# Ledger of designs, part 24: VHH binders against Putative NADH dehydrogenase/NAD(P)H nitroreductase

Target 1, 191 residues: Putative NADH dehydrogenase/NAD(P)H nitroreductase, of Methanothermobacter thermautotrophicus (o26223)
Amino acid sequence: MKLLWTSQHIKVTVHIDGKVSKMDVLEAIKTRRSIRKYQDREVPEELIDKILDAAMCGPSAVDERPWHFIVVRNREMLEKIPEVHPYGAMVKDAPVAIIVCCDSSLEKIPGFWVQDCSIASQNILLAAHSLGLGAVWTGVYPLEDRVEGIRRLFSIPEHVIPFSVIPLGYPAENPGTRDLFDPDRIHLEKW
Below, E stands for the ipSAE of ESMFold2; O stands for the ipSAE of OpenDDE; V2 stands for 0.75 times the mean of E and O plus 0.25 times the DockQ between their complexes.

## First folded at step 16 (VHH; framework vhh_lunsekimig_d3)

Design y4 (from x2 with T102W; at its last look DockQ between E and O 0.55; V2 from the best seeds 0.00; counts 0 for: pae E 4.3 > 2, unsure alone 64.8 < 65)
Fold by ESMFold2, look of step 16:
Structure y4 (fold): chain B 191 residues (1-191), chain A 123 residues (1-123)
Amino acid sequence: as target 1 above (191 residues)
Amino acid sequence: EVQLVESGGGVVQPGGSLRLSCAASGFTFSDYELFWYRQAAGIERELIASIYRGGSTYYVDSVKGRFTISRDNSENTMYLQMNSLRAEDTGLYYCAALPSEWDYNLEPKYDYWGQGTLVTVSS
């Protein structure tokens, strides 16, 4: 896949100085829900490019950026994922999935790649939501049977670790929002 | 964290039907993904049916076409309609509920299982 990042950034310019109509970042964070039911509607490549651009904007340990992404649209491949990931059955119903991987040869400081790929995965979820898509993170690492199964299915080399599978599409459900703030989790100055 | 109670098991003849129920308390079902598992004697517990928050369903091949999972969020209940029962369907049946944001899509931990409801298909 060949990506041209500077030409893929959309800048919306309003004729008058002022507000650009976009979802507020706090709204996106608070309203994103795991979506497991999708419309029978293709997701344009342009939106996938924007999502992957966002995924790569996350911080990483010593700027190691260990992530790689596999974009899966092939119906036969999507239908095989549940064979090695039984709790990911909704993947076969999605128009597209993104597999987040760690290339261990890019690791500069041992053991932080999990945080790095988690950040990229969450950015995928938020970017998809901001673009009107729904997604869900289905876990692969650290479950060895899932890691082996996904690696085999997609011919992923031994030094590359599949971390998560994220199906996405236009949502066909609306679960609403939740108020999850819990002040008992906040400690001032000490435990 | 939820309280789930399975019911509706019993002894039936091959070809018969049973309807299992899973009643919940302490939460609203609408924000949960729901599952039925089966455990035959001497075998590990196996996922047999799923119903997601949005209504999508999944069935293992051995029950597809014979079993129907459904949910009634207003009554805080989930059902498993079991038709055309066979001897191999004998076992303990468990329900499980996971919050829709569990993200790793993991099998519930042991402490989220009830005692189950026994289904015996005698031939």
Scores: ipSAE 0.276, ipTM 0.662, lowest interface PAE 4.3, mean pLDDT 85
Fold by OpenDDE, look of step 16:
Structure y4 (fold): chain B 191 residues (1-191), chain A 123 residues (1-123)
Amino acid sequence: as target 1 above (191 residues)
Amino acid sequence: EVQLVESGGGVVQPGGSLRLSCAASGFTFSDYELFWYRQAAGIERELIASIYRGGSTYYVDSVKGRFTISRDNSENTMYLQMNSLRAEDTGLYYCAALPSEWDYNLEPKYDYWGQGTLVTVSS
């Protein structure tokens, strides 16, 4: 995967299947895969900013926008995440991770924060992919041990709920694409 | 048929070593994330080590520095080298493999499991 960077407007050219193309939204959605292997290469701050911008563009219940993001680049902290997230081994090998959190004090409608943070997390994945990065959504909420582990590790206050940990990096694997379309899941007018 | 077969368990004295093997068949081994679990009597099964397709590894704290997980994709086999064994390492050791479609990195429910191999550390 080759990324082309321009200084002012990050024109991200993604090399997919040997072709350099500008990735549209449908392509990003359809071709995104969980990436658990990363290059030994730093992710520019500008890309993280774009990803976070995308993360905040999703809908939320009554526009409550309860999300917060912890950007983790510190190697020591990245290496500690697997200690509280046993299935997050790849986080220690990523140059950066984003922890998506919910500030419960920002909730206007109870319970919809899960949807809000899910959308934010998905937007992170899609944005990352569109920018030529790989990422994986490692689930935190609603697993209590992971929630509390991440909370303690990052000194997250009690009213803030860690939701997901998303390591990011330039991909060092290409798992290919999947065809997940299932017409049997589509119902017209009625079930 | 998808199969995982653990071997290499046995009785060892404290401070001893064992090498466990997990032989896989019926699936593309190289495309799977691999895990070792163990279950002591009366205790819930715990993840002790993992090795991902990309080479990332995980070890539970209690085995760090003593256990080494590895994989040989050419032989469709995963290994667990266990050194400096302790009484608390006693248990049934399970091999697991998860497909790349495994999402959110949750506890494995959609995976393949072996039958386990018994490790007994006793004086």
Scores: ipSAE 0.769, ipTM 0.893, lowest interface PAE 0.6, mean pLDDT 91
ESMFold2 (binder alone), look of step 16: mean pLDDT 79; pTM 0.776

Design y5 (at its last look DockQ between E and O 0.08; V2 from the best seeds 0.00; counts 0 for: pae E 10.7 > 2, unsure alone 63.2 < 65, placed apart)
Fold by OpenDDE, look of step 16:
Structure y5 (fold): chain B 191 residues (1-191), chain A 124 residues (1-124)
Amino acid sequence: as target 1 above (191 residues)
Amino acid sequence: EVQLVESGGGVVQPGGSLRLSCAASGFTFSDYELFWYRQAAGIERELIASIYRGGSTYYVDSVKGRFTISRDNSENTMYLQMNSLRAEDTGLYYCARLPSEWNYNLEPSEYDYWGQGTLVTVSS
């Protein structure tokens, strides 16, 4: 039985007018895109709080919750991030960025912090999208030059590892949606 | 078919200028992030400059103040204006396209399309 997944083009109506439309979780996941162009508009603190709340709701290994978040609104600091992050040029154009970090002292099992921080980062992206914002995940870890660059720039302690930089803002682009479903990647019972 | 074709390379003296072009076809040019790379003999390919859909740009430190990346979406062409060229700028210059969805770690192998390159030689 070939499940004919009719790709219903969910028209993501990006409400430009900041009205938080209720978006269900599947819609958020399916319609989320990396946004690298932002409006000249401030993001309310309330939205950032909601995003950070979502970031902390993900699972973590043995509930270690090793994540920390640096919220950056200072224009000078935002403009400096691209100097140490070659793929973070859009950060200077965002009204705010969140830096996701791991406190290694909170790890209970070594190595799972990457998964934990990844989940937190993805939740930030999904939450932002559901709130009518655009965001993009710019990778920091495991690239040493970016890790140390961000560490130095924000005076991050040695035991804390910067993981990702996520600029956020009201979107000034609409890249559309993609259908990424691939039935060939699904195996039943065995490979 | 997606194509990226570099042009504008040549031989110039130190202090000279060149303008490279990357002509794109087979895709919606305005929807993609574009990058200039170069590869000198015996050296790994390195990122030189990037330009995003929103117009944001990045430059590696060694080319800051000398090189300018730009794009003309109406012509499906990206440019690299290179001024004050130095011997160390010698190499094969490539344009690359980033996939529509961002990868959190970008290496040369993660770009979906590359041009064939255009050779820049800076020599006295």
Scores: ipSAE 0.247, ipTM 0.677, lowest interface PAE 2.2, mean pLDDT 89
Fold by ESMFold2, look of step 16:
Structure y5 (fold): chain B 191 residues (1-191), chain A 124 residues (1-124)
Amino acid sequence: as target 1 above (191 residues)
Amino acid sequence: EVQLVESGGGVVQPGGSLRLSCAASGFTFSDYELFWYRQAAGIERELIASIYRGGSTYYVDSVKGRFTISRDNSENTMYLQMNSLRAEDTGLYYCARLPSEWNYNLEPSEYDYWGQGTLVTVSS
């Protein structure tokens, strides 16, 4: 029986074969845009694995790594997310979404989990972009009604805090790049 | 169309009170978070208080304990009760419906609705 083989195959972290990305990291950061319209096209599991590997590469406060990820592909569940999220209509149109969560039992320094999960969330966006996918960060925390709505929908335990919902897919829009550099925001030595 | 109309501003002595109202129309009021901002002469608008759909509130430190934000979903109206007013509270007070919902990176101008402001003057 393949039970033992399948268990180790599923739980082993994926290896990123050779080329991680052809895109310069600064180019990826500058050209990533929020994508809210997706092609009717499945996202291969291998790409989701690469994205989650990247998400877990971020730094965290005292290396606490408080993050957990829920990968949602089930159509019925994706369609239910807008019922608990204002402006969530695009999530139902995505082939897959990633819910970034904090397991509060892993916190070592109170309150820094927000920064930790934000770092993981941004890494998801950048990795998706480098793989030819589009994504958008949709906020859950700190809005209590959204936190409880997502917790209820996905049976998330009380000690686990849903932070963000990130729908992903091959983009069906191109909003272009923006030039957002503002030197007036830069202060040398003092304010 | 979405409309936000502030009222209740006026001239008041230090230590006095005013109650501001923000009447909303053109959207499902109970589905949105709402905000009060103020703008003193010569500076950018600053957030002073917010109220979320679930009733949670936020106040900047300079008004905490003196101002109370509330909403009445049956009247489509948000309020700001301002007590113990100080000269530094003088300015134009705006209500806003801003993109503070779950969708981070949403284009602010698409969901960024402001009223025209109501003037509050605190002086002797």
Scores: ipSAE 0.005, ipTM 0.247, lowest interface PAE 10.7, mean pLDDT 84
ESMFold2 (binder alone), look of step 16: mean pLDDT 78; pTM 0.777

Design y6 (from x3 with T102Y; at its last look DockQ between E and O 0.61; V2 from the best seeds 0.00; counts 0 for: pae E 4.4 > 2)
Fold by ESMFold2, look of step 16:
Structure y6 (fold): chain B 191 residues (1-191), chain A 123 residues (1-123)
Amino acid sequence: as target 1 above (191 residues)
Amino acid sequence: EVQLVESGGGVVQPGGSLRLSCAASGFTFSDYELFWYRQAAGIERELIASIYRGGSTYYVDSVKGRFTISRDNSENTMYLQMNSLRAEDTGLYYCAALPSEYNYNLEPKYDYWGQGTLVTVSS
């Protein structure tokens, strides 16, 4: 289904099963909603690759890039996540989930890895949305019970910190648009 | 402001049934994640059931198969059908709600709790 670029200097059209989105970035930010119901439909590996590419494009403290990603498609593993993450029950119904982790051995400046992994996590949400998928960020860090539970489930070593679990799939709900702009939150020059 | 009011508690014999209600106001009901907690004497509140915007549900093992959580978005009401009640189900039952975009599926903050409804399973 994928056509690889060839050294014969012939341009090859890459065909992707499913939707190809050309969504503007401001539109993506304004229209992205947390999606907690998914179609019974596989997400192509190519789309996951694009999402993870986007995740890794985020800036990080002194370019430390402390993130690692676990892609979970195994049904039995997805069904176990709610046992250690009771507020993430929708993960059991997703075709795939991405676990965003920090490898603390890559940390160059202590404590900024949380911001770094937050940037990667938000990029996953926006990229998924732009590709016609729905996703939701379920929190793991800093809740120690969830961190320990996810680490145990996925055999994550002690120096690696699971940060978030992001189930995703083709959406089976449409929660609509919100208007949340609040000019009272804007302060000019000083508080 | 989110307001939650529980009702339907009471005294029931073991093996009996109760239906708890949680009336919600001050939000778009379908855009919230909803939860039931219970608090037995002398212990911390525990999550017992959840229902998410998309309809996914979660139950702790001690109530699975006996309790059913549901929601009626048109009436802004959530329910907990409690069957085959046992003495250990005695306690205060609280409903809670979290906004879907800000909660990262975290535990509800204090301002999103109801006042509780007492369930007593008598001998």
Scores: ipSAE 0.248, ipTM 0.642, lowest interface PAE 4.4, mean pLDDT 85
Fold by OpenDDE, look of step 16:
Structure y6 (fold): chain B 191 residues (1-191), chain A 123 residues (1-123)
Amino acid sequence: as target 1 above (191 residues)
Amino acid sequence: EVQLVESGGGVVQPGGSLRLSCAASGFTFSDYELFWYRQAAGIERELIASIYRGGSTYYVDSVKGRFTISRDNSENTMYLQMNSLRAEDTGLYYCAALPSEYNYNLEPKYDYWGQGTLVTVSS
C-alpha cells in the first residue's frame, strides 16, 4: 500500500493581524520554518512567558531539567551577538532573543544535557510559531568560540554552558512549507 | 543542483578595489542565504561576509568598512565590493549558498561551494 501522501499544500495563512491562531501540534511541526527577518514590532512579554513555559515542559534525563534561559531585549546586546556568533546576523534585527543554557550543576547523568537543551530549544521554536512569531535556532554549543563568546558577552558563569541563541519576532518573511517525508528512512521491525 | 561561479578576482595594488561576482544557477536564488569566504595560503578558510534572504548582513571585523556584500535576486548574482584592499586580503574567495533550513550555521560542505576566484594584493 503506497501511502500516497497527497502533499496537501496547507496554506499556512500567517494571519499578520495579531490574532494568535492556535495551531494544533502537527500543524505547528509541519509548517514551522526558520525565520530570519522580523517586523519592527515588539514581542509582548506575555508571549515570551508562554514560550518559556513551553520550553520547560519538555522531558529531560532523569528529570534533571538543567536549562536556564536568558531573555535579551537590550538593543546594544542584541547588536553585539553577531560579533561572537558570525552566523547570527539576524539577531541584531530581532526585537528579542532567548539564550538557552545548561547549568552543569543540575546535571545528574553526564552528557544528556545536550538532548535536554535541544528539546527546550525546539519547543521554543514550535511555541513561537504557534503564537504567530518567527524564530531560528542559531547553534552555539559545541563550537568553542561561540560558547566562549556568548559566555563573556553575558557574563555567564563557568558551570553554565550557553547552548543556543534563538532570535524571535513577528515574521517579515514567508518562506513557505516543505515536505521532507522520506519513506526510505523508515524501517519496519528491522533495518 | 546548486551551481556557483565566482569571478572578478585579479591582481591589485594595496589600496585598490575589486568587485567579485557569484553567479548562481540550478536553484531558486531568492530562497537561499549567501556567504563569502576566503582562504589565504596556509590559513584556514574564514567567513568574511554574509547576506541573508531578509537582507541582514554580517562582516568579519577585518573587512568592516571596506567590503560590501549585496545580492541581485533578479540576476541570480551575489556581489562583494572590496575597497581599500590590503596584502592580508590576498586569497582564494569562495561564495556559498545555503538553504534556509540549513541550521546550526556550520561551514558548508564542498557541494555548496563555487570554484573560487583568486585575489592577489601586492605592490
Scores: ipSAE 0.586, ipTM 0.827, lowest interface PAE 0.9, mean pLDDT 90
ESMFold2 (binder alone), look of step 16: mean pLDDT 78; pTM 0.762

## First folded at step 17 (VHH; framework vhh_lunsekimig_d3)

Design z1 (at its last look DockQ between E and O 0.81; V2 from the best seeds 0.00; counts 0 for: pae E 2.2 > 2, unsure alone 64.5 < 65)
Fold by OpenDDE, look of step 17:
Structure z1 (fold): chain B 191 residues (1-191), chain A 122 residues (1-122)
Amino acid sequence: as target 1 above (191 residues)
Amino acid sequence: EVQLVESGGGVVQPGGSLRLSCAASGFTFSDYELFWYRQAAGIERELIASIYRGGSTYYVDSVKGRFTISRDNSENTMYLQMNSLRAEDTGLYYCAALPSETYNLEPKYDYWGQGTLVTVSS
């Protein structure tokens, strides 16, 4: 099954159930959009493994790699996430979500775990997109109510900090692409 | 100029119904997440409903089964159908919008309307 993403300028053909079209990294970055509508279709474990592999390939402070990932497929748990994350409504509609967490016991340089987990989260989004899936980054940290809500819901230990919840699935929307290049944000040699 | 204009507020009896509208202009409405908030007197503003670009919705527990949020992208308008209204639903209702390419945060600094007053009273 081929999923065709038609934007005004870029057609991305994703082959489902076999050959994933190779998307180069710039194309993945430029064409990625937050997706909040998903097909009623399960995501194969193989794709989740690839996404998680990508999530672990980013740099981290002194290579501390503090990230952990909770893969959530249980329908009841997915449906409960909006109760503690009101702006995560789309999670209940996703076939799977990845919760990116930091194990603080692995942190070597204080505070850089936020960057580490951000990189991991972004890699999840890019990898998902390159594989023909849609995803969205729903922020958890540093909002205390969301952090504690997710912690309680998933029985996350105190030394582990939930950072983001990323629902993903086969996309059921096509928001198109954006051009956000702004030369005024580029400074040469000095401000 | 970005504008959100709420309408449809009024005085109703308990058990009554109202339909609120939020007319949007000055931005690409179809690419925004939309929210209804309300603020009762002396109480902090609360999120009551949301509808995302993809159509997913959220409702606060107190309005579940009574309120329905919807959007019409062709008309740049969001709606809130409010049924079985209660005295505790009294308040100023605000429309808010947030760009879709975000971390799903509350629109504290983004586009807000001036609000429309809903009064549920016997």
Scores: ipSAE 0.741, ipTM 0.885, lowest interface PAE 0.6, mean pLDDT 92
Fold by ESMFold2, look of step 17:
Structure z1 (fold): chain B 191 residues (1-191), chain A 122 residues (1-122)
Amino acid sequence: as target 1 above (191 residues)
Amino acid sequence: EVQLVESGGGVVQPGGSLRLSCAASGFTFSDYELFWYRQAAGIERELIASIYRGGSTYYVDSVKGRFTISRDNSENTMYLQMNSLRAEDTGLYYCAALPSETYNLEPKYDYWGQGTLVTVSS
């Protein structure tokens, strides 16, 4: 897919082979890092669509699929997020952010929506990474001030719970991989 | 043992400048997000500035344009340059660190220093 916009918003045309990346899933999991510095480069809508498709592939409690996603590209809105989420201030520097929300009216088994939205959020991170993007999870739920602030800023109704804000863009940093394997965390047969 | 030690506080007149330092021991800053907080008497500790691993910064409105946060990972030290100081800037200044691979919540480390006192008065 190629993107060509009006002269006010001239975009770099991206030539996309009809093939997607074949990054091994274990490689993606092991090499994904939280990225908080982004290039001054737009993220094509097609990539956001692929990321959100991946987000919705996760399992959910009794197939309740409680998630909603707000895609934020507006600079004014992105620049306001630090006012209600100061520990997610890198969002102001991202070309786009995704807000993962729970619609509580879709809950079929109370309380499992947190797992459902956590799965969707991690899938967003992995999919972004596999597409050459960098992202970071900034926590909203269960911090009440954050939940209320984001809800107010984006006019989110009371039955919808903002869970996380995930800024993403082409990375402008490379923190490298980590070796965090700890055999003391592994217990055979019993604790 | 993990410690954060603030220094550089003092008494200054309105309009003056100070440079605060935060030195870490027992861990390195290289994969941490770093923060400065201040606490005025009778008020809860508030975040005033952040600097991320990649160098991006954030400031609350009350200090924006007057304060500059920076880091030197080779010296395992973070700095806060404070210019155009006002009476409202009086308080204890604390530093904090948050591991990079996190959900970007408030730091919960128990390793707050004693703070360094900044007093802006005649």
Scores: ipSAE 0.532, ipTM 0.803, lowest interface PAE 2.2, mean pLDDT 87
ESMFold2 (binder alone), look of step 17: mean pLDDT 77; pTM 0.763

Design z2 (at its last look DockQ between E and O 0.14; V2 from the best seeds 0.00; counts 0 for: pae E 11.7 > 2, placed apart)
Fold by ESMFold2, look of step 17:
Structure z2 (fold): chain B 191 residues (1-191), chain A 122 residues (1-122)
Amino acid sequence: as target 1 above (191 residues)
Amino acid sequence: EVQLVESGGGVVQPGGSLRLSCAASGFTFSDYELFWYRQAAGIERELIASIYRGGSTYYVDSVKGRFTISRDNSENTMYLQMNSLRAEDTGLYYCAALPSEWYNLEPKYDYWGQGTLVTVSS
C-alpha cells in the first residue's frame, strides 16, 4: 500500500479530477450523515485515493502531519474488527475501512495529534460524502482496550496509536438531513 | 418506559464511604455503556466514571483510586463505591446510560436518572 502514496498515485488522482464532485462544501457539511448500512459493491481505488488526499489536506499542529492510514479491504480482516472493537459491528459489512493512526514519532507538540487525526477523520467523512459514499467514524482512542485490540489485529507498532476506524461504502440507507443550528450556542464578544 | 433511579446518597464525614446504586428498567442493561456524573452547586455536570459493556472503566483524575464503578447486568444495576470522601465530592450524583453505538458519532439516546445527593460535611 506504500506504493499507492507515491507521485504515481498523485498523478492518477489528478487525471480523475476531470469529473470532480460539484457538491458545495457547505451543503456537504450540512447533509453528511453517519451511514452504517452499505451496498454490496466495491469502492474503486480512485475514490479511496481522493478521500485520503482530502484527509491529508487538513491542518495540523505546527504542520506535524502525524497521520497514517491503513486501508482494509480484506474480508477476513474486516470481519475480525468487531471482535476487538465491538461497537464497530457495521465494519464487517463494509467493502472497505480506513484506520486513522498517529505516529507519535512525528509529534512536534505533545498531545495535539488528537486534533490532527480528528481533522483528518472528518475530512474523510466529508470527502466520502461528496463522492457519493457513506461512512461513519467509529471511535478507538482513547479506549485502551480498543486501541490495543486494533493494534494487535493490524500489527501496529507501540509508537503508533490507532485513533479511529471508518468503514465506508455506497450507502444502503438515507437517514435524511438535520437542522442543528442553535443560536443560544453563540456568544458575542464574551460568554 | 425507560427509567434510571439512583440511591445511596446521604451525609458522610470526610474520609468516609458511600455506595451509590443505579437501578435501570425499560431497556436491556447489558447493551448500554454506563456512566456516573456529578454536579456541584453552580457547576455543569461532569463525568466522573464510566463502565463499558466489555467491563473497561474510566475515571477522572480527581476520583481515581478512591471511587470504583461496577455493574451487575443480571440485576440491571450499576454501582459507585466512593471511598476517602472529601468536601469537594459534595454534589448531586447522576447515572446515565448511552447505547453501545455512542462510539459511532451521532448516538440517538441519552438516559439520565433524577440524581442522589451526596453531602460530605466536616
Scores: ipSAE 0.000, ipTM 0.219, lowest interface PAE 11.7, mean pLDDT 84
Fold by OpenDDE, look of step 17:
Structure z2 (fold): chain B 191 residues (1-191), chain A 122 residues (1-122)
Amino acid sequence: as target 1 above (191 residues)
Amino acid sequence: EVQLVESGGGVVQPGGSLRLSCAASGFTFSDYELFWYRQAAGIERELIASIYRGGSTYYVDSVKGRFTISRDNSENTMYLQMNSLRAEDTGLYYCAALPSEWYNLEPKYDYWGQGTLVTVSS
């Protein structure tokens, strides 16, 4: 059985057996949308593993790879996340969430962990999309209340900084694609 | 031009009810995340409720069980049903709308209405 999500610009075929049509990287980037509505369906561990593998393939400052990932499937924990993250309401509706964290002890160049974790987070989004899942980036860092809220909720040690919470699931919405190309943002040789 | 117009505010006694409306125009309403904020005198604006494109909702603790946020995409209108109103609910209520493609930070958006005043007093 194939689930087809069609928009004017995107056709995504998802197989029940976990096989997903391959899309190239540009297609994944261009067609990815934040998904905040999910099916009542579990995400196979195999897909999560693939997503996490992708998350770890990005570059990092001097190859410091400071990222850690908390995979959250516990319903009670998912439902508590909005209590500390007001703009993470959709997390309670997701079958799984990945919390991207930085181990500060692994940081070699100060401040670049934000870029590293951003790259990892974006790779999660792209990988999820390419695998027929929907995801959304919910920002945690640098908002102190969110950081500390997530820290407490998941017993994250002080040297580890929660960066983002990314709920994932099979999409139950199709927001379509965006065309955001703006040539005015492109400067040749100089500003 | 993006416009948000709040209405439904007024004076009500404690324990009373009000229904606020936010009429939207100038953008694709169904593609936006919607928020209600309020600002009491001398206090910073606070998020009180949100409803996302997918239907997920958020409520600040102080309004849970009393307030209900909803949206009607066919009418380009967001609502806030406020029951069991308290004196501390007094303030200017604002609606906001954000494009859905952001990484869910606090909106500091310019898409604010003029607000509607809610006064809960004996």
Scores: ipSAE 0.623, ipTM 0.844, lowest interface PAE 0.7, mean pLDDT 90
ESMFold2 (binder alone), look of step 17: mean pLDDT 78; pTM 0.768

